VHH binders against q9w197. Designs and how they scored, part 5

Target 1, 300 residues: q9w197
Amino acid sequence: RLRLQDIPALTQDHCRMRDPAEVERIINEFVIGGPERMQIVSDFDYTITKQRTEDGGAVPSSFGIFNACQSLPENFKAETDKLYHKYRPIEIDPHMPIAEKVQYMIEWWTKSGELTSGFPFDQSEIDQIASKYTHALRDRTHEFFADLQRLGIPTLVFSAGLGNSVVSVLRQANVLHPNVKVVSNFLQFRDGLLDGFQQPMIHTFNKNETVLNETSEYYDLVHTRDHIIVMGDSIGDADMASGVPASSHIMKIGFLFDHVEANMKKYMDTFDIVLVDDQTMDVPRTLLSLIEKQHKLNLE
Below, E stands for the ipSAE of ESMFold2; O stands for the ipSAE of ESMFold2 at other seeds; V2 stands for 0.75 times the mean of E and O plus 0.25 times the DockQ between their complexes.

## First folded at step 1 (VHH)

Design n8 (framework vhh_7n9e_1)
Fold by ESMFold2-Fast, scan of step 1:
Structure n8 (fold): chain B 300 residues (1-300), chain A 121 residues (1-121)
Amino acid sequence: as target 1 above (300 residues)
Amino acid sequence: DVQLVESGGGLVQAGGSLRLSCAASGFTFSNYWMYWGRQAPGKGREWVSGISPSGGSTAYASSVKGRFTISRDNAKNTLYLQMNNLKPEDTALYYCARDSHYGDYVPLGYWGQGTQVTVSS
């Protein structure tokens, strides 16, 4: 039986847990179950990408990469900024009911689709911008994805951002292996012109519903994998794996960077492990190494 | 460590003007989107206006569009709200707020103490 005190990565000051005994229990269940029962569900923006660079510089979101493309209409960035100004305060409002917020997210998405229509666009521009941000992935992300591929663990990158940018960054970083699936918002084209985004819309408050309705080959691959690592940087990310059987074991890892004092209690109540200003994949990789080590011992 | 201190509120007659200021400290002001919100007695918080880190993009609630102007001075770490053609309905506690530039969900946020604006009919 593994004990948290014997796992150096989990005893660091920046690794916070409301219930260490529960974390220890879930780790031991993962280790007993082996790689065959595992799946990963991860956010992309500020979860797979860093929340800051080493010099404290800003990391663009997946939509930020798109907005940097030169062939966009001159007023496109200004108009999308107006929508961000209007809807972002509503999105993060701690007092507004979720049902009311959802209606505003639908408005935001509809208006964003209208702005993202009626002009030609070349995907290669996203590739050009994204090539500058492969260095903005969390430290040891390449190793993390290599571990997942080697262990045969299906990995869902589930993002309310722009999937075209997500796929571009992952592909150019050489981490988009066959076991990785991206579910996100993708650009739609009609007669060579942009025509908004492919349906269904994915926003902060419906990520779980989108996955629940998935009936592709990916669902057939993962529906028997009841040991789940969920990774995110926002409270909403914690629910990406909702609807799984009661026998399931879920480890929720939250990356907390901004508003640490104000958000600590909520993150500790929501995530099993809260990583404060940890721009690495070291904790997720440690969980995988423990699973792999026991699996190899069982084969020998 | 993050501090937001609003000033410039007061009593004004309908049709008048006021300029609010928000002095920010404890963070790199030029990296953050900044907002003005308000709360009238017995009502919930209402978003009023927002401004990008560079000041190049602004947005306004429909209730204040064309009457209010948000601006910022990054050299002075100060946010402003110029309020023109004030109406009795604009009576509220006005506060400035900081958003996260990294796209985190911020359930509690950072809000200032507020400055009271009272518009008489």
Scores: ipSAE 0.000, ipTM 0.204, lowest interface PAE 14.9, mean pLDDT 83

Design n9 (framework vhh_7n9e_1)
Fold by ESMFold2-Fast, scan of step 1:
Structure n9 (fold): chain B 300 residues (1-300), chain A 125 residues (1-125)
Amino acid sequence: as target 1 above (300 residues)
Amino acid sequence: DVQLVESGGGLVQAGGSLRLSCAASGFTLSSYAMYWGRQAPGKGREWVSGISSSGGYTAYASSVKGRFTISRDNAKNTLYLQMNNLKPEDTALYYCAAKLGYSPTRWDSYEYDYWGQGTQVTVSS
């Protein structure tokens, strides 16, 4: 039996848990079950990418990468910025009911799609901008994805951002391995012109496995994998695996950076592990190393 | 109307101190990461310091680390920069900036939602 006190990465001051006994229980279940029962479900923006860089580089969101492209119409950035300033305060409002916020998210994404229509666009510009931000991935992200590939663990990158940017960053960082699937908002083209986003639109409050089609190839990869690590930087990310069986064991890891004191209680109520200003993949990697170590012992 | 208004600049001798303030109106400061940047004559804007929305995280450019301290008072909707041991090379127009939902570590017009007009700091040798 593994004890939390014997896992240095989990005993750091920036690693917070409301229920350490439950975290210890889930870790031991993962270790007993081995890599064959594991899957990962992760957000991208500010989860796989850093919330801050070490010494002075800003980290744009996946939509921020797109907005930096030069082929966009002259007022595109200004118009999308107007939507952001209108809807972002609603999205993060702690007092508005989620059901009401959902209506505003639908408005936001619909209007964003309308702005992203009727002009030609060269997707290679996304690659050019994204190439500047491969170093903005959390420290040891390359190693984390290498661990997942080696262990054969399916990894779903589930983002309410722009999938074209997500794929570009992951591909150029050399971490978009065959076990990695990206589900996000992707650009749509018609007759050589942008035509908004492919359906369905994904926003903060509908990120859950119930949006995935049960007949998809992804379902075939993961239906036998009831041990799940969920990673995110927002409260809504905790529900990305809510459609799985009750017999499942889920470890929810939340990356908390902004409004730490105000959000700490809610994050600890929502996530099993809350990582405060931790710009590394060290905790997720530690969980994988514990699983791998026991798996190797079981093979002997 | 959304406004960021800087104050507290002036002329100071090398080795002296100044405290800059940035008053926000038309929005709630506590929802934003806040920044100080500066621009010397004939040069581009340079990031100086950043502070997270809660104040729990701060960051500084290497050129000012140990001499400058960024802080905020969310109840007063105000950002501060305490500048100690000022050097002639600190002479610049100092701006505050706000970014909703982004990291407080870069001075770049692309990164900021709101921008102040600046307050002039002149350090004589």
Scores: ipSAE 0.000, ipTM 0.169, lowest interface PAE 16.7, mean pLDDT 83

Design r1 (framework vhh_rezetamig_d1)
Fold by ESMFold2-Fast, scan of step 1:
Structure r1 (fold): chain B 300 residues (1-300), chain A 123 residues (1-123)
Amino acid sequence: as target 1 above (300 residues)
Amino acid sequence: QLQLQESGPGLVKPSETLSLTCTVSGGSISSRSYYWGWIRQPPGKGLEWIGHIYYSGSTYYNPSLENRVTISVDTSKNQFSLKLSSVTAADTAVYYCARHGRYSGYELTFDYRGQGTLVTVSS
């Protein structure tokens, strides 16, 4: 039996847990179950990408990459920025009930779709901008995805951002391996013009297993994998694996950077592990390492 | 080198309007690539984004402050200004003007910032 105190990555001050005994229990279940029972469900913006660079600079979101494209109308850039400043404070408000926030997310989505229509656009512009932000991935993200590929662990990147940008960054960083699937918002085109987003719209508070089609290819791949690592940077990300069987063991890892003091209690109540200003994949990689080590011993 | 400098009264009475100006030197405000904004830090607290402006006059405000805040730009003077109405003791803070990258994110993302000016709201 592994003890939490013997895992250095999990005993650091920036690694916070409300219930260390429960974390230890889940780790031992993962280790016993091995790689074949594992799956990963991860957010992209500020989870796979850093929340800040070493010099303290901000990292663009997947929509931020899109907004940097030169062919976009000037009115589009002004209006989308206006929507962001109206709805983002609502999205991250720690005191507003989720049900109330959902109505504002629907408003934001509807207005964003209306703005993202009626003009030509080429995916190659996203690719050009995204190429400059492969360095904005969390430290050791390449190694993390290599670990997942080697272990054969299906990895769902489940993003309320823009999937066109997400796919571009992951592909150019050489981490979009065959075991990685992206579910996100993708641009829609009609007669060569933008026509909003493909349905359904994914936002922070509807990111959960119930939006995934149970008859989909992805469900068929993962329905036997009841050991799950969930990674996210917002409260809504914790629900990405909701609806799984009662036999499931889920480790929820939350990356906390914004408004740490105000959000700490809610994050600790929501996530099993809260990583405060940790711009690395070291904790997720440590969990994979423990699983792999025991798996190799069992094969001997 | 780009320099931003805040100016305005260091004391404001409760219920009055706080008024600050930022003077930009070593670069032009009339740039497609940047927003120009205001950030504040109350004593013992973190940075709070107030709002920013594009050189065309388009403004974006923190929703918590929208009803009280106005930001304006004067491209001929290479300046932009903040007006915050109906102030209370909670508005006591060091106020910074800043340049925000248009495409690098929003809120607390900036590449240049002024030295800051303390504004005390006191009767």
Scores: ipSAE 0.000, ipTM 0.157, lowest interface PAE 16.3, mean pLDDT 83

Design r10 (framework vhh_rezetamig_d1)
Fold by ESMFold2-Fast, scan of step 1:
Structure r10 (fold): chain B 300 residues (1-300), chain A 123 residues (1-123)
Amino acid sequence: as target 1 above (300 residues)
Amino acid sequence: QLQLQESGPGLVKPSETLSLTCTVSGGSIRSSSYYWGWIRQPPGKGLEWIGHIYSSGSTYYNPSLENRVTISVDTSKNQFSLKLSSVTAADTAVYYCARLPDTAMVKGYFDLRGQGTLVTVSS
């Protein structure tokens, strides 16, 4: 039986837990179940990418990469900025009911789709900008994805951002192994022109397993895997694996960087493990190493 | 640079087998990053996913078509093929061969497709 005090990565001051006994229980269940029962569900923006660079510089979101493309219409950036300043405060409002917020998210994405239509665009511009941010991935992300590939663990990157940017960054970082799947918002082209985004629209409040029910490949990968690591940087990310059977064991890892003191209670109530200003994959990798070590012993 | 091109008969009789081939040029079908598949669009309707195949031979089929569909790959010719048995007038459609990124698990998302070929099922 593993104890938390024997796992150095989980005893650091920046690793916070509301219920250490529950975390210990889930780890032991993962270790007993082995790699074959595991799956990963992760956000991309500020979860797989860093929340800050070493020099304190900002890391662009997946949409930020798109917005930096030079061939976009002159008014595109100004109009998308107007939408961001209108809808972002609504998205993060802690007092507004979720049902009301959803209506504003639909409005925001509808208007964004209208702006992202009627002009030619080349994916190569996204690729060129994305190439500059492969080093903005969390430290040891390459090793983390290599561990997942070696262990055969399906990894779903589930993003309310722009999938064209997500795929580009992951591919150029050489971490898009066959076990990695991306569900996100992808650009749609019709007759050589942009035509908004492919349906359904993925936003912060519908980012859960119900939007994936139509994909047979997703079902085949994960229906037998009831041990789940969920990774995210926002409260909404904690629900990415909602709808799984009650027998499932879920470890929710939250990366907290901004407004630490104000957000700490909510994050600790929402996530099993809260990592404060931890720009590494060390904690997720530690969980995988514990699972792998026991698996190897069982094969002997 | 990478292009897909459909080929095969444009007219098939009811109850016969529809056979189409897709030729990949400008790149290798052996890539581990992609699946290769077929989608169709009946007149006046939306796109319908038929199925796709990995270079290893692993196949995934639309459940509504699964008992009539066979997709195969010939890596030596850089080609993949569709066979749809027991066709009816409802199978009349423009058929596209397409490339699906292994990383994108979205129904109907193909990042590259051929020009399409019209197949009419008629006596």
Scores: ipSAE 0.000, ipTM 0.202, lowest interface PAE 12.6, mean pLDDT 84

Design r2 (framework vhh_rezetamig_d1)
Fold by ESMFold2-Fast, scan of step 1:
Structure r2 (fold): chain B 300 residues (1-300), chain A 124 residues (1-124)
Amino acid sequence: as target 1 above (300 residues)
Amino acid sequence: QLQLQESGPGLVKPSETLSLTCTVSGGSISSSNYYWGWIRQPPGKGLEWIGHIYYSGRTYYNPSLENRVTISVDTSKNQFSLKLSSVTAADTAVYYCARLKGSSWYGEDAFDIRGQGTLVTVSS
């Protein structure tokens, strides 16, 4: 039996847990179940990518990479920034009911689609810009994805951002292995012109099983995998694995960076493990190493 | 209607290079809306993405295969090709050429259309 005090990565001050006994219980279930029962569900923006660089610089979101493309119309950035300043405060409002916030997300998405329509666009520009940000992945992300591939653990990158940018960054960083699937918002083209985004829209408040069921082939791949690590940087990310059987064991890992003091209580209530200003994959990798170590002992 | 057709040798010796060509008919490969790629299915296993190419020549490869894979496009012939070097028995599979909408690559849902597939056996 593993105890938390015997796992150095989980005893650090920046690693916070509302219920250490529950975390310990889930880890032991994962270790007993082995890699065959495991799957990963992870956000991309500020979860697989860093929340800050070592020098304190900002990391662009997947939409930020798109907005930097030169083929976009004059004033595209200004119009997009106008929508961001209107809707972002609503998205992060801690007091507005989620059902009301969802209506504003639909409105934001609709207006963004209208802006992202009616002009030609060279998708290769996204690749040019994304190539500058492979270094912005969380430290030891390459090793983390290599561990997952070696262990045969299906990994879903589930993003409310722009999938074209997500795929480009992962591919150029050499971490888009065959066990990795990306579900996100992708650009749509009609008659050589941008035509908004492919349906369905993925936003902060609908990242859950209902949207995932659109990819039924992936569900068939993972339906026997009831041990889940969920990784995210926002409250909405915690529900990405909702709708799985009650017998499932889910470890929710939250990366907290912005407004730590104000957000701590809500993150502690939402995630099993809260990582404060931790720009590494060390905690997720530690969980995988514990699973692998026991698995190797069981292989005869 | 757009159709894709694989062509190339069905038997390749170990250590040699596997070479396949995909011919696109009923539409132009010079389209900003699509990527053109290769996937394979070894006997008794699932689909594995090999790589894909944009008509500009930009390539994307499966990291597990990237040091052995080259994909090229010939817009004048409306064709794209796969070369996989240093083959072993593990490379025996049905190979499909495929069209991708957007840049998502994992799973069959990423592909709009596929060729009928061609079996490539690696043996002496």
Scores: ipSAE 0.000, ipTM 0.172, lowest interface PAE 14.1, mean pLDDT 83

Design r3 (framework vhh_rezetamig_d1; at its last look DockQ between E and O 0.01; V2 from the best seeds 0.00; counts 0 for: pae E 16.2 > 2, placed apart)
Fold by ESMFold2-Fast, scan of step 1:
Structure r3 (fold): chain B 300 residues (1-300), chain A 122 residues (1-122)
Amino acid sequence: as target 1 above (300 residues)
Amino acid sequence: QLQLQESGPGLVKPSETLSLTCTVSGGSISTSSYYWGWIRQPPGKGLEWIGHIYHSGSTYYNPSLENRVTISVDTSKNQFSLKLSSVTAADTAVYYCARETTVTPLRYFDYRGQGTLVTVSS
């Protein structure tokens, strides 16, 4: 039986837990179950990418990479900024019912699709910009994805951002292995012109509302994988695994950087492990190493 | 610039085999990043996914259609084809060929053809 006090990565001051006994219980279930019962569901922006650079500079989001492309229409950035200023306050409104917020998210994404239509565009522009941000991944992300590939653990990157940018960054960082799949918003083209985004639109409130149930191939792979590590940087990310058909044990890891004191209670209530200003994959990698160590012992 | 173009007869008799070819230009079919697939839209209904093929010849079909569907690939011609056997009036639809990314568990099509109407009628 593993104890939390014997796992150095989990005893650091920046690793916060509301219920350490429950975290210890889930870790032991994961270790007993082995890699075959595991799957990962992770956000991309500010979860796989860092929340800050070493000098405190900003890391662009997946849409930020797209918005930096030179072939976009002159007013594209200004028009998308107008949508952000209108819809972001609605998205984060603590008093508006979720069902009402969903209608505004659909409106926001519909208008974004209209702006992202009717002009030629080349994926190579995203690739060029993304190449500058492979070093903005959390420290030891390459090692983390290598661990997942070696263990054969299906890994779903679930982003309300732009999948074209997500895929480009992951591929150029050499971490887009066959066990890694991406659910996000992808560009579509018709007659050589952009034609908005492929359906369904992924937004903050539907990352947990059955979009993952649309393909039987993936669910055939994961239906026996009821041990899940969920990783995110926002409260909405905690429910990404709710779209999976079967789950008996979920470890929710939240990366908290901004307004730590104001957000701590909510993050502690939502995530099993809260990592404060931790720009590394060390805690997720530690969980994998414990699972792998026991798995190797069982094979001997 | 990638383009996909459907070709084949616009009229097929009941009980016969519907045969369509998709010609890909501006890019190679021989890629590990994509499946090449077929989708259709019957009049007044939504899109229905038929199946896809990988450049190696590996296929996956919609279970509701799998006993009637064959998808094949010809990498030398940069083409892939659909055969749907034992057609009925219910198979009347606009048929699209499409490029499907391997990177997502969703059936996302980043490029599709303009579509071709196939009518099943005697």
Scores: ipSAE 0.501, ipTM 0.743, lowest interface PAE 1.8, mean pLDDT 88
Fold by ESMFold2, look of step 2:
Structure r3 (fold): chain B 300 residues (1-300), chain A 122 residues (1-122)
Amino acid sequence: as target 1 above (300 residues)
Amino acid sequence: QLQLQESGPGLVKPSETLSLTCTVSGGSISTSSYYWGWIRQPPGKGLEWIGHIYHSGSTYYNPSLENRVTISVDTSKNQFSLKLSSVTAADTAVYYCARETTVTPLRYFDYRGQGTLVTVSS
């Protein structure tokens, strides 16, 4: 049986855990089950991409890539900004009931779709901008996705951002392998023109089993895989796998970079492992290595 | 090409007000779709977002600092500024000004100044 003290990646000062014994228990359950019971659910923006580069350079969001495209109407950015200023404070309001927030998120999505309608657009513009950021993925992301492919572990990239950008970055970085599925907001076209986003809308408060149930073919692929690693950079990402059976084992990894002291308690209460200013895939990769190698040793 | 440059005193006494100005060149501060922000990095620590301002004067501040922070903009000079009141040694940091986009759940800065060290000392 593995002990945390013997796993150097998990004893680092920036690797924080509210309950180390629970993390240890889950790791040992993962080892017992092996790769065949594993699945990965990960956010994209600032979870697969870096939150900061080594020199402090900027990393755009998936919508940021889209908004940098030259063919967008002249007033597009100003109108998008007006929507952000109106709805973002509602989204992050700590006191408003979630049911009420959902009404405003639907309104925000609807208006954003209206702005993103009625003009021609070519995916190649997104691809050109995205190509500049394929090297801004977390260190060892290529190795992490190669390991997932080799082990046959289904990997869901679950993003409330823009899927056209997500797919472009992942594909150009050579990490969009057959075991990887992207569930996100995608551009829709009507009569050769943009027509908003494909339904259903994915936002902070439905980034969970509600959206995944509408992709039932994915459920059939992963319903026997009850050992789950969830990766995210925001509190809302922790619930991405909440629809699984109560007997499931879930390891929640949170990447904390911004407002560390102010956010530490909320992240520690929400995630099983909180990684402070970690711009790598080293902890997830360590878990995969343990699952594969120790499972094999136990079978021998 | 757009450039941002911080200016202001490198030394501030405890309990006084830290005051910095960011001068924007190669582009207009009145450009829509962007915020103009301040971030800082204490020695040996991570980056901390302080707040930002839209060219119309609308502001949003880091809640942990908001009672001490004032950010302002002067579009005629193509500048924006930071005032941080009642400083202590904990406010010693490298301060950066930056252009911030509106389209990310995390602060995304596509242009950033080179930074200026501000030391809070007797």
Scores: ipSAE 0.000, ipTM 0.127, lowest interface PAE 16.2, mean pLDDT 83
Fold by ESMFold2 at other seeds, look of step 2:
Structure r3 (fold): chain B 300 residues (1-300), chain A 122 residues (1-122)
Amino acid sequence: as target 1 above (300 residues)
Amino acid sequence: QLQLQESGPGLVKPSETLSLTCTVSGGSISTSSYYWGWIRQPPGKGLEWIGHIYHSGSTYYNPSLENRVTISVDTSKNQFSLKLSSVTAADTAVYYCARETTVTPLRYFDYRGQGTLVTVSS
């Protein structure tokens, strides 16, 4: 049996846990179960990408990459900014019931799709801009995805952002291996023109089983894998593995960067491991290395 | 029904250029919803993505192969091609051409060729 005190990456001051004994228990279940029971579900924006660079610079969101494209209509940014300022405060409102928020998210998505319609657009422009940010992934992301591929662990990148940007960054960073799937909002094209987004819309409040049930290829891949690592940078990411059996073991890793003191309680109530200003993949990689070590011993 | 068919030499000498063509039938290569890609599987190993091309001619390559890879498209012949220069025995693999879709939210090769074995040997 592994003990947390023997795992240096998990004893660092920035690695916070409300219930260390439960984390220890889940780690031991993962190690006993091996890589064949594992799956990864991760957000992209500010979870696989850094929340800050070494020089304190900004990392664009997946929509931010799209919004930087030169071929967009002249007033596109101004119109999307108007939508953002109207709906973002609703999205993050701590008091509004989720059911009411969902209606506003549908309005936001619908209006964004209308703005993103009726003009030519070439995916290669996203690729060109995205190439600038392959170096803005968390430190050791390349190694993390290589480990996942070597261990045969299915990995879902589940994003409410823009999938065209997500796929472009991951592919150009050479981490979009065959075991990696991206579920996100993708641009829809009709007769060479943009036609909004492919259905169904993915937003903060439906990043869960509701959307995944419509991508049956994913369920065929993971239906027997009940040992799950969930990674995210926002409270809403904790539900990305909803719908798995109650006997499943889920490790929820949250990356906390903004307003740490104000957000600490919410993050610790939601995630099993909260990483404060950690711009690396070192903790997820440590979990994989523990699983791999026992797996190698079992083969001997 | 859309079909992809690889063609080219099955044997290539070391230091020469591996050249393959993919012919697309039953559909058009000039669609905005797809990338046209090359993947390979060395004996006893997993699939390795080589690169892709959009019908406009824009390319992206696996960084580990970038200096040796050229992918091109001929929309008038409904074909795209792979050239891999300076080959060694490590480049021996089954090579597949494939369509990468943006129709689903997951990375998906919805159509692949049957694959062609290319052996690099003197």
Scores: ipSAE 0.000, ipTM 0.141, lowest interface PAE 15.0, mean pLDDT 84
ESMFold2 (binder alone), look of step 2: mean pLDDT 86; pTM 0.875

Design r4 (framework vhh_rezetamig_d1)
Fold by ESMFold2-Fast, scan of step 1:
Structure r4 (fold): chain B 300 residues (1-300), chain A 124 residues (1-124)
Amino acid sequence: as target 1 above (300 residues)
Amino acid sequence: QLQLQESGPGLVKPSETLSLTCTVSGDSISSSTYYWGWIRQPPGKGLEWIGHIYYTGSTYYNPSLENRVTISVDTSKNQFSLKLSSVTAADTAVYYCARGPKYYYDSSGPLDYRGQGTLVTVSS
């Protein structure tokens, strides 16, 4: 039986837990179950990518990479910035009911799709811009994905961002291994012109079984994997693994950087582990190392 | 040594069903970790993804075509097929069968291999 006090990475001040006994229980279940029962479900923007760089520079979101492309129409960035200014405060409003927020998210995506239509676009521009941001992945992300590949653990990158940018960054960082799957919003083309986004549209409040039901058949490949690590930087990310078997053990890891004091209570209530200003993959990697160590001992 | 070869009628009448088959050699669909799919290119236009299938029978279709498209696999013949119903002149295109990525993501991602293509004309 492992104890939290024996795991240095989990006893640091920036690693917060509302219920340490529950975290300890889940870790022991993971260790007993081994790599064969594991799967990862992770957000991309500000979860796989850093919330800040070491020099304090800004890290663009997956949509931010797209918006930097030069072949976009003259007014495109100005119009998308107007939508962001209108809808982002609604998205993060702590008091507005989720059902009401969902209607605004549908409105935002509908208008974004209309703006992202009727002109030609070369996806290689996304590759050029994304190449500048491979260094913006959390420290030891390459090692984390290498651990997952070595252990044969399926990894789903489930993002409400732009999948074209997500895939480009992961590929160029050499972490898009065969065990990694990306579910996100992808650009749609008709007759050589942009035609909005492929359906279904993924937003913060539908990153759960409702959207996954549209693609459920390929998740059959992971249906025997009822031990799950969920990683995210927003409250909505905590539900990405909803709809899994009742026998499931889920460890929810939340990365908290902005407005720490104001958000701490809600993050502590939502995630099993809250990592405050931790721009590394060290905690997820520690969980994998504990699983791998026991697995090797069992092989004797 | 992977070869993908399209086959089927080159002329289809409006309102009928277009049926194409892809014969795979050099790899086995039933033991494959790849997705297998169809893309098309209308004259003078860009490539359009139609859909793809995994050997288990799991299918993923272009939403604009999903009500008219069926993709199926026949592992005994090492083939997969496309049926597109209620065709119109807008369905006239060169149709390609393709091997896609080992993991599911957007079909606009890199294709591993593609057949030579077959022209299908929709005309009375």
Scores: ipSAE 0.000, ipTM 0.124, lowest interface PAE 16.5, mean pLDDT 82

